VH-VL binders against B box and SPRY domain-containing protein (Bspry). Designs and how they scored, part 1

All scores and structures are predictions.

Target 1, 197 residues: B box and SPRY domain-containing protein (Bspry), of Mus musculus (Mouse) (q80yw5r259to455)
Amino acid sequence: SPLLTQLWAASVLGSLSGVEEVLIDERTVSPLLHLSEDRRTLTFIAKKSKVCSDEPERFDHWPNALAATAFQTGLHAWIVNVKHSCAYKVGVASDQLPRKGSGNDCRLGHNAFSWVFSRYDQEFCFSHNGYHEPLPLLRCPAQLGMLLDLQAGELVFYEPASGTVLHIHRASFPQVLFPVFAVADQLISIVRGPLAT
Structure headers, positions and changes below count from the first letter of each chain, unless a header shows other numbers; antibody chains aren't numbered by Kabat.
F, E and O stand for the ipSAE by ESMFold2-Fast, ESMFold2 and OpenDDE, each averaged over both directions (binder to target, target to binder). V2 = 0.75 x the mean of E and O + 0.25 x the DockQ between their complexes.
[cut] stands for letters that were removed.
The coordinates of atoms that the task and the answers printed are left out; those that the model quotes come from them. Centres of patches stay.

## First folded at step 1 (VH-VL)

Design d1 (framework fv_danvilostomig_arm2)
Fold by ESMFold2-Fast, scan of step 1:
Structure d1 (fold): chain C 197 residues (1-197), chain A 119 residues (1-119), chain B 109 residues (1-109)
Amino acid sequence: as target 1 above (197 residues)
Amino acid sequence: EVQLVESGGGLVQPGGSLRLSCTASGFTVSSNYMSWVRQAPGKGLEYIGYIYSGGSTAYASWANGRFTISKDNTKNTVDLQMNSLRAEDTAVYYCARDYYDSSGYFDYWGQGTLVTVSS
Amino acid sequence: ALVMTQSPSSLSASVGDRVTITCQASQGISNYLAWYQQKPGKVPKLLIYAASTLQSGVPSRFSGSGYGTDFTLTISSLQPEDVATYYCQQYNSYPPSLTFGGGTKVEIK
């Protein structure tokens, strides 16, 4: 069953010729983060770099940001370059994820509204609703791919360079999900995947 | 149940001002992003601007400085104040609800109100 | 400015025909494209968002496809009630930098 799942996931990944160009929603970006002009790079600054409107969508404590694209159905794939950060979280979040406060309900992986792969130094985990599953990786990935299949109820984390599946999570996901990001060291950037024209 | 009704349109002279109102029912404007879009007679759709659920506004570059969007949560209305009107501003003006908070596409539209700028 | 170009500007087809209209963006917009239907004398109605996701309540004969710069709206079997002008709209730019295509008028011959 696990072997068949790994083969199925590898087959699906192999059938994809490109990934979506996901852009970060500037209105959600925490004051602790700087967003590049192309809306693909999040840099941890630890201090407010500019005056931000206090919008209801904006995270005000945790260094989080959401993508501008909401996924409600279908198969979606995107890649994040994580080579330059030792502390980050990437995955998906429900539209119900609270934006305000310092509590766990806004902390990615510590609530019912977010599903993330995380790195802190040399420790890697998959986290959801306060459950943290250690991932015994032999090397630090330079890029992380995510594949979300809302019909099958699967979220796959993989390493694009090797084609290695790092983790598969199965759930009945809420129908409105956003790619979600957190950075607490240096930067991460959304990769502009090659798309077959 | 969800309805948007525009009012306040009419004939106005060039250089004049006009205020349009959009009354929402079946949902609260305090919980949604609300936009204004216009359509000149026989022409296509043109985006004007929006107001966030929290009250912040943003405008298309051509509209900035002449048009102002505001809302009244107690009356459940969204207003468009138009100043320094020109003949080219003659159009049907629609208020529209963002399909999802911050998505940028619109699931409900009002019936529109005609603004005619003429001497 | 990001320009959305629709073609054709108008078309006339018979009931039951397969109708396609295209929308081209002047720069890449990923899948951030919506389609609207505006019947004569009526307000626009959302048909499709994210290039290919059908809005609830929209007949299955409508479908969207495309990515990047080239997008298509297809009506698999044209019905009399489909007489309308159809508009594409990009939302890859943050609001308020949203832009609409010029529209395609669909008529029954």
Scores: ipSAE 0.000, ipTM 0.437, lowest interface PAE 17.4, mean pLDDT 83

Design d2 (framework fv_danvilostomig_arm2)
Fold by ESMFold2-Fast, scan of step 1:
Structure d2 (fold): chain C 197 residues (1-197), chain A 116 residues (1-116), chain B 109 residues (1-109)
Amino acid sequence: as target 1 above (197 residues)
Amino acid sequence: EVQLVESGGGLVQPGGSLRLSCTASGFTVSSNYMSWVRQAPGKGLEYIGYIYSGGSTAYASWANGRFTISKDNTKNTVDLQMNSLRAEDTAVYYCARGWYDYFDYWGQGTLVTVSS
Amino acid sequence: ALVMTQSPSSLSASVGDRVTITCQASQGISNYLAWYQQKPGKVPKLLIYAASTLQSGVPSRFSGSGYGTDFTLTISSLQPEDVATYYCQQYDSYSDPLTFGGGTKVEIK
C-alpha cells in the first residue's frame, strides 16, 4: 500500500475508540459450518448438519456466512482472528448476494456482490467479481482488521497489532453491505477487541 | 505495561452483598472483553462471567441472577456485584482480560470470605 | 453440561523428564482449548490457546495437541520452575461458555 494510504488508515484507526460488536447471523450459516453459541466462531466441519432450517438467507453449498449487522452509511471496523485457518475469506457482501446454488454467483470473490481477502495455504489474494489480485505478504497474519468507509468508498484490510495496511479497495459500494465470512479449514473467530503485544 | 488490580474484597455475612472493582491500566476496557473467575481456597478455577466490548454480558449458569458484571469505560474499570452471598462463595476473585475466549492477563485477585 | 476432565489429578516427576497431562471434553469442542499454569500463591498464566498455539514468551518445552474431545499438554524436559497446577479451559460452549478442568498438580520428586 502507498504511504499516504497507510497514514490515512492509521489516522482513522487511531481515532476509533474500539471495533464494532459484530455477530454471525445464524440463519445464513452454511451446513458445512458449525457456529459457536456466542455467534463469533465459525468452524469448518465438512459435513452437513443434521438439523438445518431451510431459510431463504442460508447458504446451501459454499461454506459461507454473513454478519447479522448491515452497513448502509458511515465508518465501520471489525477484526477477525484467522491464525488457526489456512483457507478462509473475509470481507463484505451486498444483500443481493445469492444464497442458493453451487455456482460462482454464490462463491465469495467470484461475483459482483462480494469483496474479500482470502487465504489458500500460503497464497493470499483480494478477490472481486472473478478477478483475483495476488497479495505479496511477508508473514501470515494472525488477525485481520477490516475498515469500511462508505462515504469515501474504501474497504481496507489491515493487521491490527502492527497497523500495517495489507490492501485497500476503492469502489462505489451498494448501500447495504454485510461483513461476510467463509472458512474451509479449522476455524475463524470475530475478535471482541484489539490485541496488545 | 499491562496491569489489572482488583479491590473491594473482605469479610461479609451470609445473605449479604459485596461489590468488587477491577482497575485496568495499559489498555482500555472499552475495546476488550473482561471476565471474572474465582478460586476457592485449595480448589480449581471457576468461571463466573464476562462483559463484551460492546457491553453485553454472559454468565455461568450457577452465577446468573446473583452476580452482575458492569464496566465504566471512562474510569477504565470492571465491577462484579455479588448478591445473596453464601459460604460457598468464599474464594479469591480474579478479573481477567479475554482475548478470543481465553485469558491473557489476570489481576492478582481479591479475597472474599463469607462467614458468620 | 460440558465437563472437562483432566488426568492425572497430580503427578510427581524428576527434572528433565517428559511430562504429559491430558484433558478430555464431554463433547466435541474442535480446537477451542487453552492451557494455564498456576504456581503456588501466584495468578494463572496463559500457556497455550487453540489447543496448540504457544503464547508469546512461553518456553518452547511446552506444547499442546489434540482436537475434538482429547487434548494433551506436554513438557518436554521438566524444570524446577515448572512446579505448578495446570488447567485446561474450553471456549466453544454457550450455556457455560467457559469451562475449566479440575487441574493437574505437577511436583518434582
Scores: ipSAE 0.006, ipTM 0.433, lowest interface PAE 16.3, mean pLDDT 82

Design d3 (framework fv_danvilostomig_arm2)
Fold by ESMFold2-Fast, scan of step 1:
Structure d3 (fold): chain C 197 residues (1-197), chain A 117 residues (1-117), chain B 109 residues (1-109)
Amino acid sequence: as target 1 above (197 residues)
Amino acid sequence: EVQLVESGGGLVQPGGSLRLSCTASGFTVSSNYMSWVRQAPGKGLEYIGYIYSGGSTAYASWANGRFTISKDNTKNTVDLQMNSLRAEDTAVYYCAREGDYWYFDYWGQGTLVTVSS
Amino acid sequence: ALVMTQSPSSLSASVGDRVTITCQASQGISNYLAWYQQKPGKVPKLLIYAASTLQSGVPSRFSGSGYGTDFTLTISSLQPEDVATYYCQQYNSYPPSLTFGGGTKVEIK
């Protein structure tokens, strides 16, 4: 199928060159997270920063962060290393996602503004707007690939090393979407663009 | 010197409401996470919830919907509003400051709340 | 839910004895564990955080160890003023479902 061909192409491009360089927007990073100097690694430290500026963009309760790059049209692919975390969420969010508060409106997967793959210990699911679809994975993925096709209205989660599709979600997405991240154990990191550097 | 002083405890009938207040000195609640922890007579410690320096709150699942934490940065106080009280809510209520992580480096002396008919 | 199990629930020892109390988490919590001392009729006091880091002002006879699921608090030479109930607390989970162990009461025999 065309989508599987695109997934294979995205996986190959991720290994060689050509998946997008996605960097985290420092202004959005929760005080429960440490962002590395290269803006690719989010570490859950359970340590509340007292020096974080109170930007309107900053999540102040849930351990969330947004990418600096917005997607509006076309085909986009990025890969996250999740090997070192047993509790994380990765996917996309609308620019309308609220940043302040402890409610479900800011909790990834529990509102109309976020679409995420999540892991909590040995449980995996896809979540959107309070609907949670369990994913019966045989093995914990070391890397998660995401492919967003805004023309087709498809968000795909896959395992890059094997090319295995983990989940496909079809929807009419909002005009502006950002890669979104949450970490509640150890760290996750965005895989660098060109692998050969 | 860091100090936390709770007030507002007392006798309440089941179904009633009570507001506890915690006054901080030696630091500002605008820069710290602040929590409430309770202890029933002769029992262990039980976490209630916290308020972030930016104002957002989170609660233990059993407390959510009945207990509300708020703060006043100008007065340097943190409050716990308790509604729909039950006999099993009888406890000493502590205000505590969180350290760099979610452990508690300073505790108030506690205030006793007794819920009885 | 993440459960913290402390053992023993109580113990009685002589002045100068080495006392150990154990705390076990139902799942891995890295080193995100604190220990508190609560003397009779008093407020809890932080002894140790990050499993093994001694809080400022706490006597060196107190030490903590462990990582993952199994943790130990040790008092190398028990003193009369150490009569108290000791609690462990995990702070690894988010949203914070902070949980305390059931406590270990330490008495002099």
Scores: ipSAE 0.007, ipTM 0.559, lowest interface PAE 9.3, mean pLDDT 85

Design d4 (framework fv_danvilostomig_arm2)
Fold by ESMFold2-Fast, scan of step 1:
Structure d4 (fold): chain C 197 residues (1-197), chain A 118 residues (1-118), chain B 109 residues (1-109)
Amino acid sequence: as target 1 above (197 residues)
Amino acid sequence: EVQLVESGGGLVQPGGSLRLSCTASGFTVSSNYMSWVRQAPGKGLEYIGYIYSGGSTAYASWANGRFTISKDNTKNTVDLQMNSLRAEDTAVYYCARDSYEFGYFDYWGQGTLVTVSS
Amino acid sequence: ALVMTQSPSSLSASVGDRVTITCQASQGISNYLAWYQQKPGKVPKLLIYAASTLQSGVPSRFSGSGYGTDFTLTISSLQPEDVATYYCQQGYDWSTPLTFGGGTKVEIK
């Protein structure tokens, strides 16, 4: 039931001892993005980076990037600061996600390889494989938490400050998943873990 | 406040060229998809093409080769260059901001009239 | 090419009537469908996006439904200010040209 699901998620969030630190894989970063030296902040620059290489793992059209850490088993949690962006996507992607091209196969949420929470201006939704579920949020979140339970087959999006669950997606996930990011306005940054404050 | 203002419309002879400009305020074109849509007198809306935040473009098949969309992120403008104009290109031309996620147009300019006639 | 077929082309109804407009996509577009209202001599305005999500400031008498290929726009109780042409539009695939329906002109008897 949706009520039982919300109660379960709150219980799990309350039992977590912290969130893990995730770093972005520089080799995957779109040339439309600048990656900070600490590999936590992605800034949308709307032009190709002069230092961008032609690696096969690099996205070349959509402003996407993958985390360097792969998740295969267990319970994982990470937080992204989204306060400074009105256009972003965060979630998880299969290692099979294509990196080259302008089509839907590389567009997060429009293919079988990515599961994302997105914001565009005042609109929020969850997207997977072209199925898009609008989310009626009352406030723009400053931070987004993600909880991935690979044993249970659940991906949870929540607001860390309030503990409010924003969305839960249940599925049989691929064997290997990476946190995935897209930003098309200003910047987003991965929060350090364990949290210092 | 989000605003889009088109300019550059007018009377042009068949075979001529015309450049339309759209000035955006209240947001940046560098962070958004921007599209051009036209409407002939008494007719429906007809999509022309878009420019992605990163600069890539796509066009309706009838427009490909004659129309070019470009942008200047510093000036916050998006332009439509129209070549080899025909009488059937007579229309009000709108620029519009695209939603990115859902591909809808949330803000439109007031439009600029292009008349192709001898 | 992805074609949007809209019907009827025009309709005439009385104030207070329930009005339904349909839109059919030639291929599956999930819920990536928007509806626009264009009053005579005015710029188009967004009414509904994601097939059923009402844009802020739009009266609750407007509603949208559908998924995949078949979509409808409903005005539960037609008002004089609703005289306009209504357009559907697919936003699913940015790799191909976005497509509008032919429009439905709504008039009062």
Scores: ipSAE 0.011, ipTM 0.519, lowest interface PAE 9.2, mean pLDDT 84

Design d5 (framework fv_danvilostomig_arm2; at its last look DockQ between E and O 0.10; V2 from the best seeds 0.00; counts 0 for: pae E 6.3 > 2, placed apart)
Fold by OpenDDE, look of step 2:
Structure d5 (fold): chain C 197 residues (1-197), chain A 120 residues (1-120), chain B 109 residues (1-109)
Amino acid sequence: as target 1 above (197 residues)
Amino acid sequence: EVQLVESGGGLVQPGGSLRLSCTASGFTVSSNYMSWVRQAPGKGLEYIGYIYSGGSTAYASWANGRFTISKDNTKNTVDLQMNSLRAEDTAVYYCARGLYDFWSGYFDYWGQGTLVTVSS
Amino acid sequence: ALVMTQSPSSLSASVGDRVTITCQASQGISNYLAWYQQKPGKVPKLLIYAASTLQSGVPSRFSGSGYGTDFTLTISSLQPEDVATYYCQQYNSYPPSLTFGGGTKVEIK
């Protein structure tokens, strides 16, 4: 029931407190991406301009990046500004997510180690383990909020401005999850949620 | 085994219309982008357009408004509706599979193609 | 509109020769570049994607390089079975407007 989903989201949002800062781990950033100095903005690099160091943690094929902060317990919330992108993925990934290679094992939403909301042009879906669930959104979100409850095993995608729940995924998540990001056209930026502070 | 089979090609008069169909097997069209690409005799490959799993479409600028791509997930088919056909539309028309995801705008499987001849 | 300029349009080389085909994009496309091989009377075959990733089953004598605007397909040692027309293809447009290069016909002397 859509109503039940909304009520659930409202109850979860009402309990949010002490939301921590989410920053990108520069060591994981794909060579296809530029990371801003404040470690919040990922920009897709279309031109030959970037030379990056080779770290074991760095994605080398897909335009992915992980947050530096791991979530292990409790309720977590973060928001991504996606108004400047028509091709992005946002969600969570376990530390088991492989970094090197062009295979589906490193491709967000195509393996067992990532859970992502995906946009490509006018198409939206939730992807996990190669299963893609279409999301018939009425409009394109300018911002996407994520709510993660590791104890309850709940991952919620919502539109912060309206509080509209876009998708809820229930699963037995691993003990440690990281916010994960991908962008393939323009840029996306992490913003502090309204419930922070 | 992945397989794509085009059908519906043939001879058509200028100004006429034709509907091509592509039947996929070995995979589901709902998990991939599906595209149409054509090749005039002795010429290069030319992108027409694609359809996403959710049904959204995009077209080459030259094809927009005259060509329409649709699909039937239940039948695992993708169609190309061609209107106002011209002599220069004479070509072999291929359906091709693109991998799911915004990162995969290339084609790993192609059908054998179906010939469309536009002539009076 | 994004244009892919491929060169040369044709070439003839001997068996064992190193063959190089270039593709230039009118604007930056990162590594969103694929290469295809089309043998006479056959359908196109994917050789390389993401500019340099070899498709499964493709001989190692094929390689791709480049990022941004300039890309190269190399056949380190041309074989008789490599006689074909090769095409580059960009897939960086949003909304997508995929573009093929004009093709390069490769023949054996």
Scores: ipSAE 0.432, ipTM 0.785, lowest interface PAE 1.4, mean pLDDT 91
Fold by ESMFold2, look of step 2:
Formats: C-alpha cells, structure tokens, sequence
Structure d5 (fold): chain C 197 residues (1-197), chain A 120 residues (1-120), chain B 109 residues (1-109)
C-alpha cells in the first residue's frame, strides 16, 4: 500500500522521515503524572499532586496528557520511547475528549474520541470506542512510531528500528486530532524529530 | 494451579509494625498486577493498594504514609509493610491477582488471608 | 470518591427461590462492575465481571445485569451452597480507587 511504501522510505532515510516535534501540553497533564522540563517525558508518580490548578484542559482522574500539537490535514509522524513502561497508551484524540471525571468518556480507548495502542503488562491492544483488538506481538517494542494520514484516514503503529507495521486502523477521523498519552507505570518519552530545515 | 499464600499475621500492640508476605505460585509476580485487600472481622472488603510489574505502587488515602507494598521477583513474593498500627487495622489481609485491563482491577485469585490483630 | 451502595444488607430465602441483590454506584461506571461470592470462612470468589459476564466455572443460575449506576445480581434458583455474602466492586476508577459495596448476606430460611 502507499502507506507501507512511505514507512519503508522513512525507516531507510532516517533524518528525512518526517517525524515531527511533539511536545506535551502541560495544561492537560493529569496530577498522577510528572512532566519533564523539556515537555517530552511523562512519569507516573502514583500519588496525586497537592498543587494542581483548576485548569479546564487538565485530566483530573485518568493518567492522561495531550500534546500541544494539533493535526488537521496531511501526513504526520512521531515516535515514543516506551522501553521503560509496562503500562501505557499512545495514539490520537479528538479535541472533544472530555477532561474531567472517572467515566469512560475520559478513558483512552473507551470512547469515540480516542484511538490508542495500549500495553497492559504483557498484553497489547489497539482500542477505540470500547473495542479492544488484541495485538499478539512477538516482542515488546522499545519504541513506537505513529503515522497519521488524515487524507487517507489511516493511523499506523510501527516499530521504527525495523519498519515493522504493528497495526493499521482506517477511519474517517474528526477534523482536529492531538497526540495523546497515558502512563500507569514508570515513564514514556517522546523522541525528538529530525532537525531537518 | 494459581496459588497465593499470605503469611506474617499475628498479634501486635498499637503503634507497632508488621510485615506481611504473599507468596505466589503458578504465575510470576513480576508479570502481574498485585493488590492487597483487607476485611475487618464481620465487615466488608476494603482496598489497600497495588503494585504492578514496573514496581509502581499506589494506596487508598487512609493507608497512604503508613502502608508500603513491595515485591521480590526472585522470591515471587509481594509484601505489605504496615507501620503505626491501630486497633481499627485489625483485619484479615488478602493478596489478590488482578485480571489485566489498563487501570481496571477485578480479582480472579485471592490468597487465604492472614489475620492481624492490633490490641493492647 | 465513588461510593457503591449495596442492598439489602441481608436476606433470607428458601431453596429454589429467586434472589435479587442490587448495587448502586454514585456516578456512572458503564459496565465495569464485578460480583464476588464469599462463603462463610472462605475467601472471595469472582462470579461476574463486566456487569453480566460469568466467570469460568460459575453456575448458570447466577446472572448479572445493569449499566451506568444500577446493577443487579440474580440467583434464579437458590441452592444450599449459595449461602454467602455477595459483594459488588466497581473497576471504572483507576487503582487504588477501586471500591466495594458493603455486602449482602444471603441465608437459607
């Protein structure tokens, strides 16, 4: 498919992969998470912060965060280092994703507003709208690449080192999508994109 | 095939400390979500906290600061360190294995429990 | 904090009777509800998860229903071995915010 060709080209071209600079939006970060100074690393702290502003955009129950970068059209790619965590979700969410409460509307993969690759200990899934597709991976990925083609309506999860496609989801996506993250063990880190001019 | 066995319960005075241990067989603690739950005599179940494969822990608000969960992957055990014990901490303490769905925990296997009695 | 209110606190019924136990969540939990059976002197045993899915090995006389805030455990024909305390538990919250109902003791009269 044209997407598989693009992934192949990206994996062999390196610095021309089209990997974007993605930074976490600190206003959205759950009190169960610590955000690094460079806004790329989310660490699960397992204890809600006492000093937590009443920010409308902040997730207040689930250990979620959104990126500041919004995608509305075109082809986008970003990579997350996941080698240190056995419990995480990474993917995309609509701007309509609710932020407050313990309901499934804020729980990534359990609503119509979020599409995520999930790891829970030894199990991997793709989740959207309460449907959880098991992914029987042979090896735990150290990094996860995401490729979003908004024109074609494709979201691809791949392993950057090998170029191996782990999952493809096809849908008509909402107008505005953000990279989205959840961490329930240790940490995950957004990998810096190439510094191409 | 899956078994959980708690040990270390007994009589302890108020203000004292006690360390409970949960030994797992038929599965590995390092690969599983493990929790502690307690039940006061004649009363209901009360969630204490968890530890999962990455070693992170969290506790119910009433337990925070007094109770610590840890694990030893080589011994396949999960421990509950309890400090500053009070009479109201008298209960049977269970360890339990969760069925894994990210941040959801219903428990398919429970240990037999170990009784902790806090009394002068 | 999410509160699970279970009723009745106890009941007595005859062998063969239909028994119904209710559990109410203080806020919506979708179908993320489990039921446990604890027989006298024994440890809790998982009966039902996802509000209505029977755990392996659980007799078909047990059934669960509900969505959102109101949930029911039904025993279609009570048997002597069903004497136990039954607990609901929500798992819609992140740990350690998992909570149990107060329990319902079921006895044979």
Amino acid sequence: as target 1 above (197 residues)
Amino acid sequence: EVQLVESGGGLVQPGGSLRLSCTASGFTVSSNYMSWVRQAPGKGLEYIGYIYSGGSTAYASWANGRFTISKDNTKNTVDLQMNSLRAEDTAVYYCARGLYDFWSGYFDYWGQGTLVTVSS
Amino acid sequence: ALVMTQSPSSLSASVGDRVTITCQASQGISNYLAWYQQKPGKVPKLLIYAASTLQSGVPSRFSGSGYGTDFTLTISSLQPEDVATYYCQQYNSYPPSLTFGGGTKVEIK
Scores: ipSAE 0.016, ipTM 0.514, lowest interface PAE 6.3, mean pLDDT 84
Fold by ESMFold2-Fast, scan of step 1:
Structure d5 (fold): chain C 197 residues (1-197), chain A 120 residues (1-120), chain B 109 residues (1-109)
Amino acid sequence: as target 1 above (197 residues)
Amino acid sequence: EVQLVESGGGLVQPGGSLRLSCTASGFTVSSNYMSWVRQAPGKGLEYIGYIYSGGSTAYASWANGRFTISKDNTKNTVDLQMNSLRAEDTAVYYCARGLYDFWSGYFDYWGQGTLVTVSS
Amino acid sequence: ALVMTQSPSSLSASVGDRVTITCQASQGISNYLAWYQQKPGKVPKLLIYAASTLQSGVPSRFSGSGYGTDFTLTISSLQPEDVATYYCQQYNSYPPSLTFGGGTKVEIK
């Protein structure tokens, strides 16, 4: 039920002591984006680079990138610093997501293969398969957390500082899923996980 | 009352440069997507480029490299720097406030425009 | 490049007539289309966005429809103050450029 899911998510968030470190897969990074040396920060440059090799994995039109780590089972959490961008999308994508072309099949939130939280200036939405749900937020999040529960089939977007759940989406996730990112203003960066020692 | 007022237009020689300014009132450019659109005499509307609230810019391919859009949040202004001007750049230049629909936009308010004439 | 084609380029109609203007995109743009009205000597004014959503303050005689590549703007009963050039604009492109149609000039007979 939606109420039980909210209570469960709140319990998990309350008990979560850390988050995973996720790194961007350099091979997937759109030529409109610059990836930092530590593979955590994506900066929108709005200029296609002739230095980018055209791997089959690389997005060639939309300013997208995938994480290097795939999730197939279990509970996963990661946080993205979004303070410096007014135009971004973050969430998860299937390994089936097309990489080439300008169509909706490669545009995050407009196809059956991606589930994203997005910001454009002062508006926020959750998008999947062309369905766009406006999210009335009280304030702009500086960090955005994602919790993926593959056993329960739930993707949770939350604000780490307050523990506030912003959106929960339920789906059957039989495909391999990757954290996915798009940025169209300034930069976003993946928050470093806790040190092991 | 939302108002956009362009200034800086005038006569310029081919190869010259000109800077247009757009002053906004009734809203802040720090929270809005802003654009420049031009219209040659007797012709249609032609998109130049935009600047997001965060400061990132994007330009029509024909404008890239010659035209630069910037903003000053404190002065509440948006500027268009135009370089290497040609006779074909003669047009009325409009400043417009953008609204978005899932990452792309349309324009709800326009300034009155400022005429740029490129001629010897 | 995504091209927007409007037809007709101009038309003349009588007061009270139903007027239809069409706009065709060279690629699918979903419903990311806006319509603008530009009266002689004036700046453009937003009429419709998201293909069919009427901007506040715009008379109800204006309506828009369409999805994908084919779109229409309809004026159900033409009034003298509707003399203007009408432009469609796609906003499905990101990030290179937005594109406008060539315009349709509407005049009274």
Scores: ipSAE 0.119, ipTM 0.646, lowest interface PAE 4.7, mean pLDDT 85
ESMFold2 (binder alone), look of step 2: mean pLDDT 89; pTM 0.915

Design d6 (framework fv_danvilostomig_arm2)
Fold by ESMFold2-Fast, scan of step 1:
Structure d6 (fold): chain C 197 residues (1-197), chain A 116 residues (1-116), chain B 109 residues (1-109)
Amino acid sequence: as target 1 above (197 residues)
Amino acid sequence: EVQLVESGGGLVQPGGSLRLSCTASGFTFSDYYMSWVRQAPGKGLEYIGYIYSGGSTAYASWANGRFTISKDNTKNTVDLQMNSLRAEDTAVYYCARDEYWGFDYWGQGTLVTVSS
Amino acid sequence: ALVMTQSPSSLSASVGDRVTITCQASQGISNYLAWYQQKPGKVPKLLIYAASTLQSGVPSRFSGSGYGTDFTLTISSLQPEDVATYYCQQYNSYPPSLTFGGGTKVEIK
């Protein structure tokens, strides 16, 4: 129900006391990405970093990274500045997401282990397990908010400045989820903000 | 068209204070880091510090404690408060829009002269 | 502290010459390096970022290369309007740390 969904989303977003501090897990960062010293900014470099060690948690092909924070229960919110990139994916991934290899099982949105909002040039999609739902956005978002409600089984993508809900996905999520990121153009940054209680 | 305009420069005595302002137009000001960079006469570029929408600031070690950056997203301004000024602070001060990978737009600069 | 060293401090060349400016980082910075051009009496202009990516509107005679600690800015065929001071700038430690090189002044003979 569009009306009920809008009323629910407005109620939840309007009652938020803040967004969580989310930091990138440096051990997961693809060698195609540079992670800033404050662990909030991922930059696509299109060349493998010579200083990257080969750790079990590290993505070795796709330009992916995971947050250090795992979500197991409750309501969680975080914001990403995406203004500077025309090619990115943001959302959540299961701890079962494979880290090694070039196949679709490691490609965000093309496997059973990741749920992402994606931009490629002027095309916007929500993607999960190879299913890609086009999103008819009127304007390119400068920031993307994510709200994960594990009790309700909902992942919400919204525009923080306007409070506009861009997409809601309903699912029975796995017990452990991580914010997940992919950048294939320029950079994206996790927005600094007060920690939600 | 992106524009950055600095103001507030001038002559100040050693030990004095001065506040510079930079007015931005032509882009969504709240989406960007804003940085200050200075250049002493005939010398190179020297980074001062930045500010982002969430209030996060960082400064070059030489500037920390004397210089403070603030912004007002409602007015599209970023300010640089300079305290305990010394002769070696004499420079043209630029505000710049910060893309992370580079400063893609700069203001025209405002001259600060610290002299008796 | 990370130091950026440019060489030469200045150079003079003829119109049509290939000009090379080097920038060396005191520690590895991958490809997180930008180049700026500052013409006499003008504000700096971003030329190149990510060591080799040209900023929109920059002439193709400008190119950048390098990785790790050693970087090069090349002007394949020097033009009169290229008279300027050129600066490298690392952003590997950014945010919060950012460092400029000392600059290289390019003049026509």
Scores: ipSAE 0.005, ipTM 0.450, lowest interface PAE 14.6, mean pLDDT 84

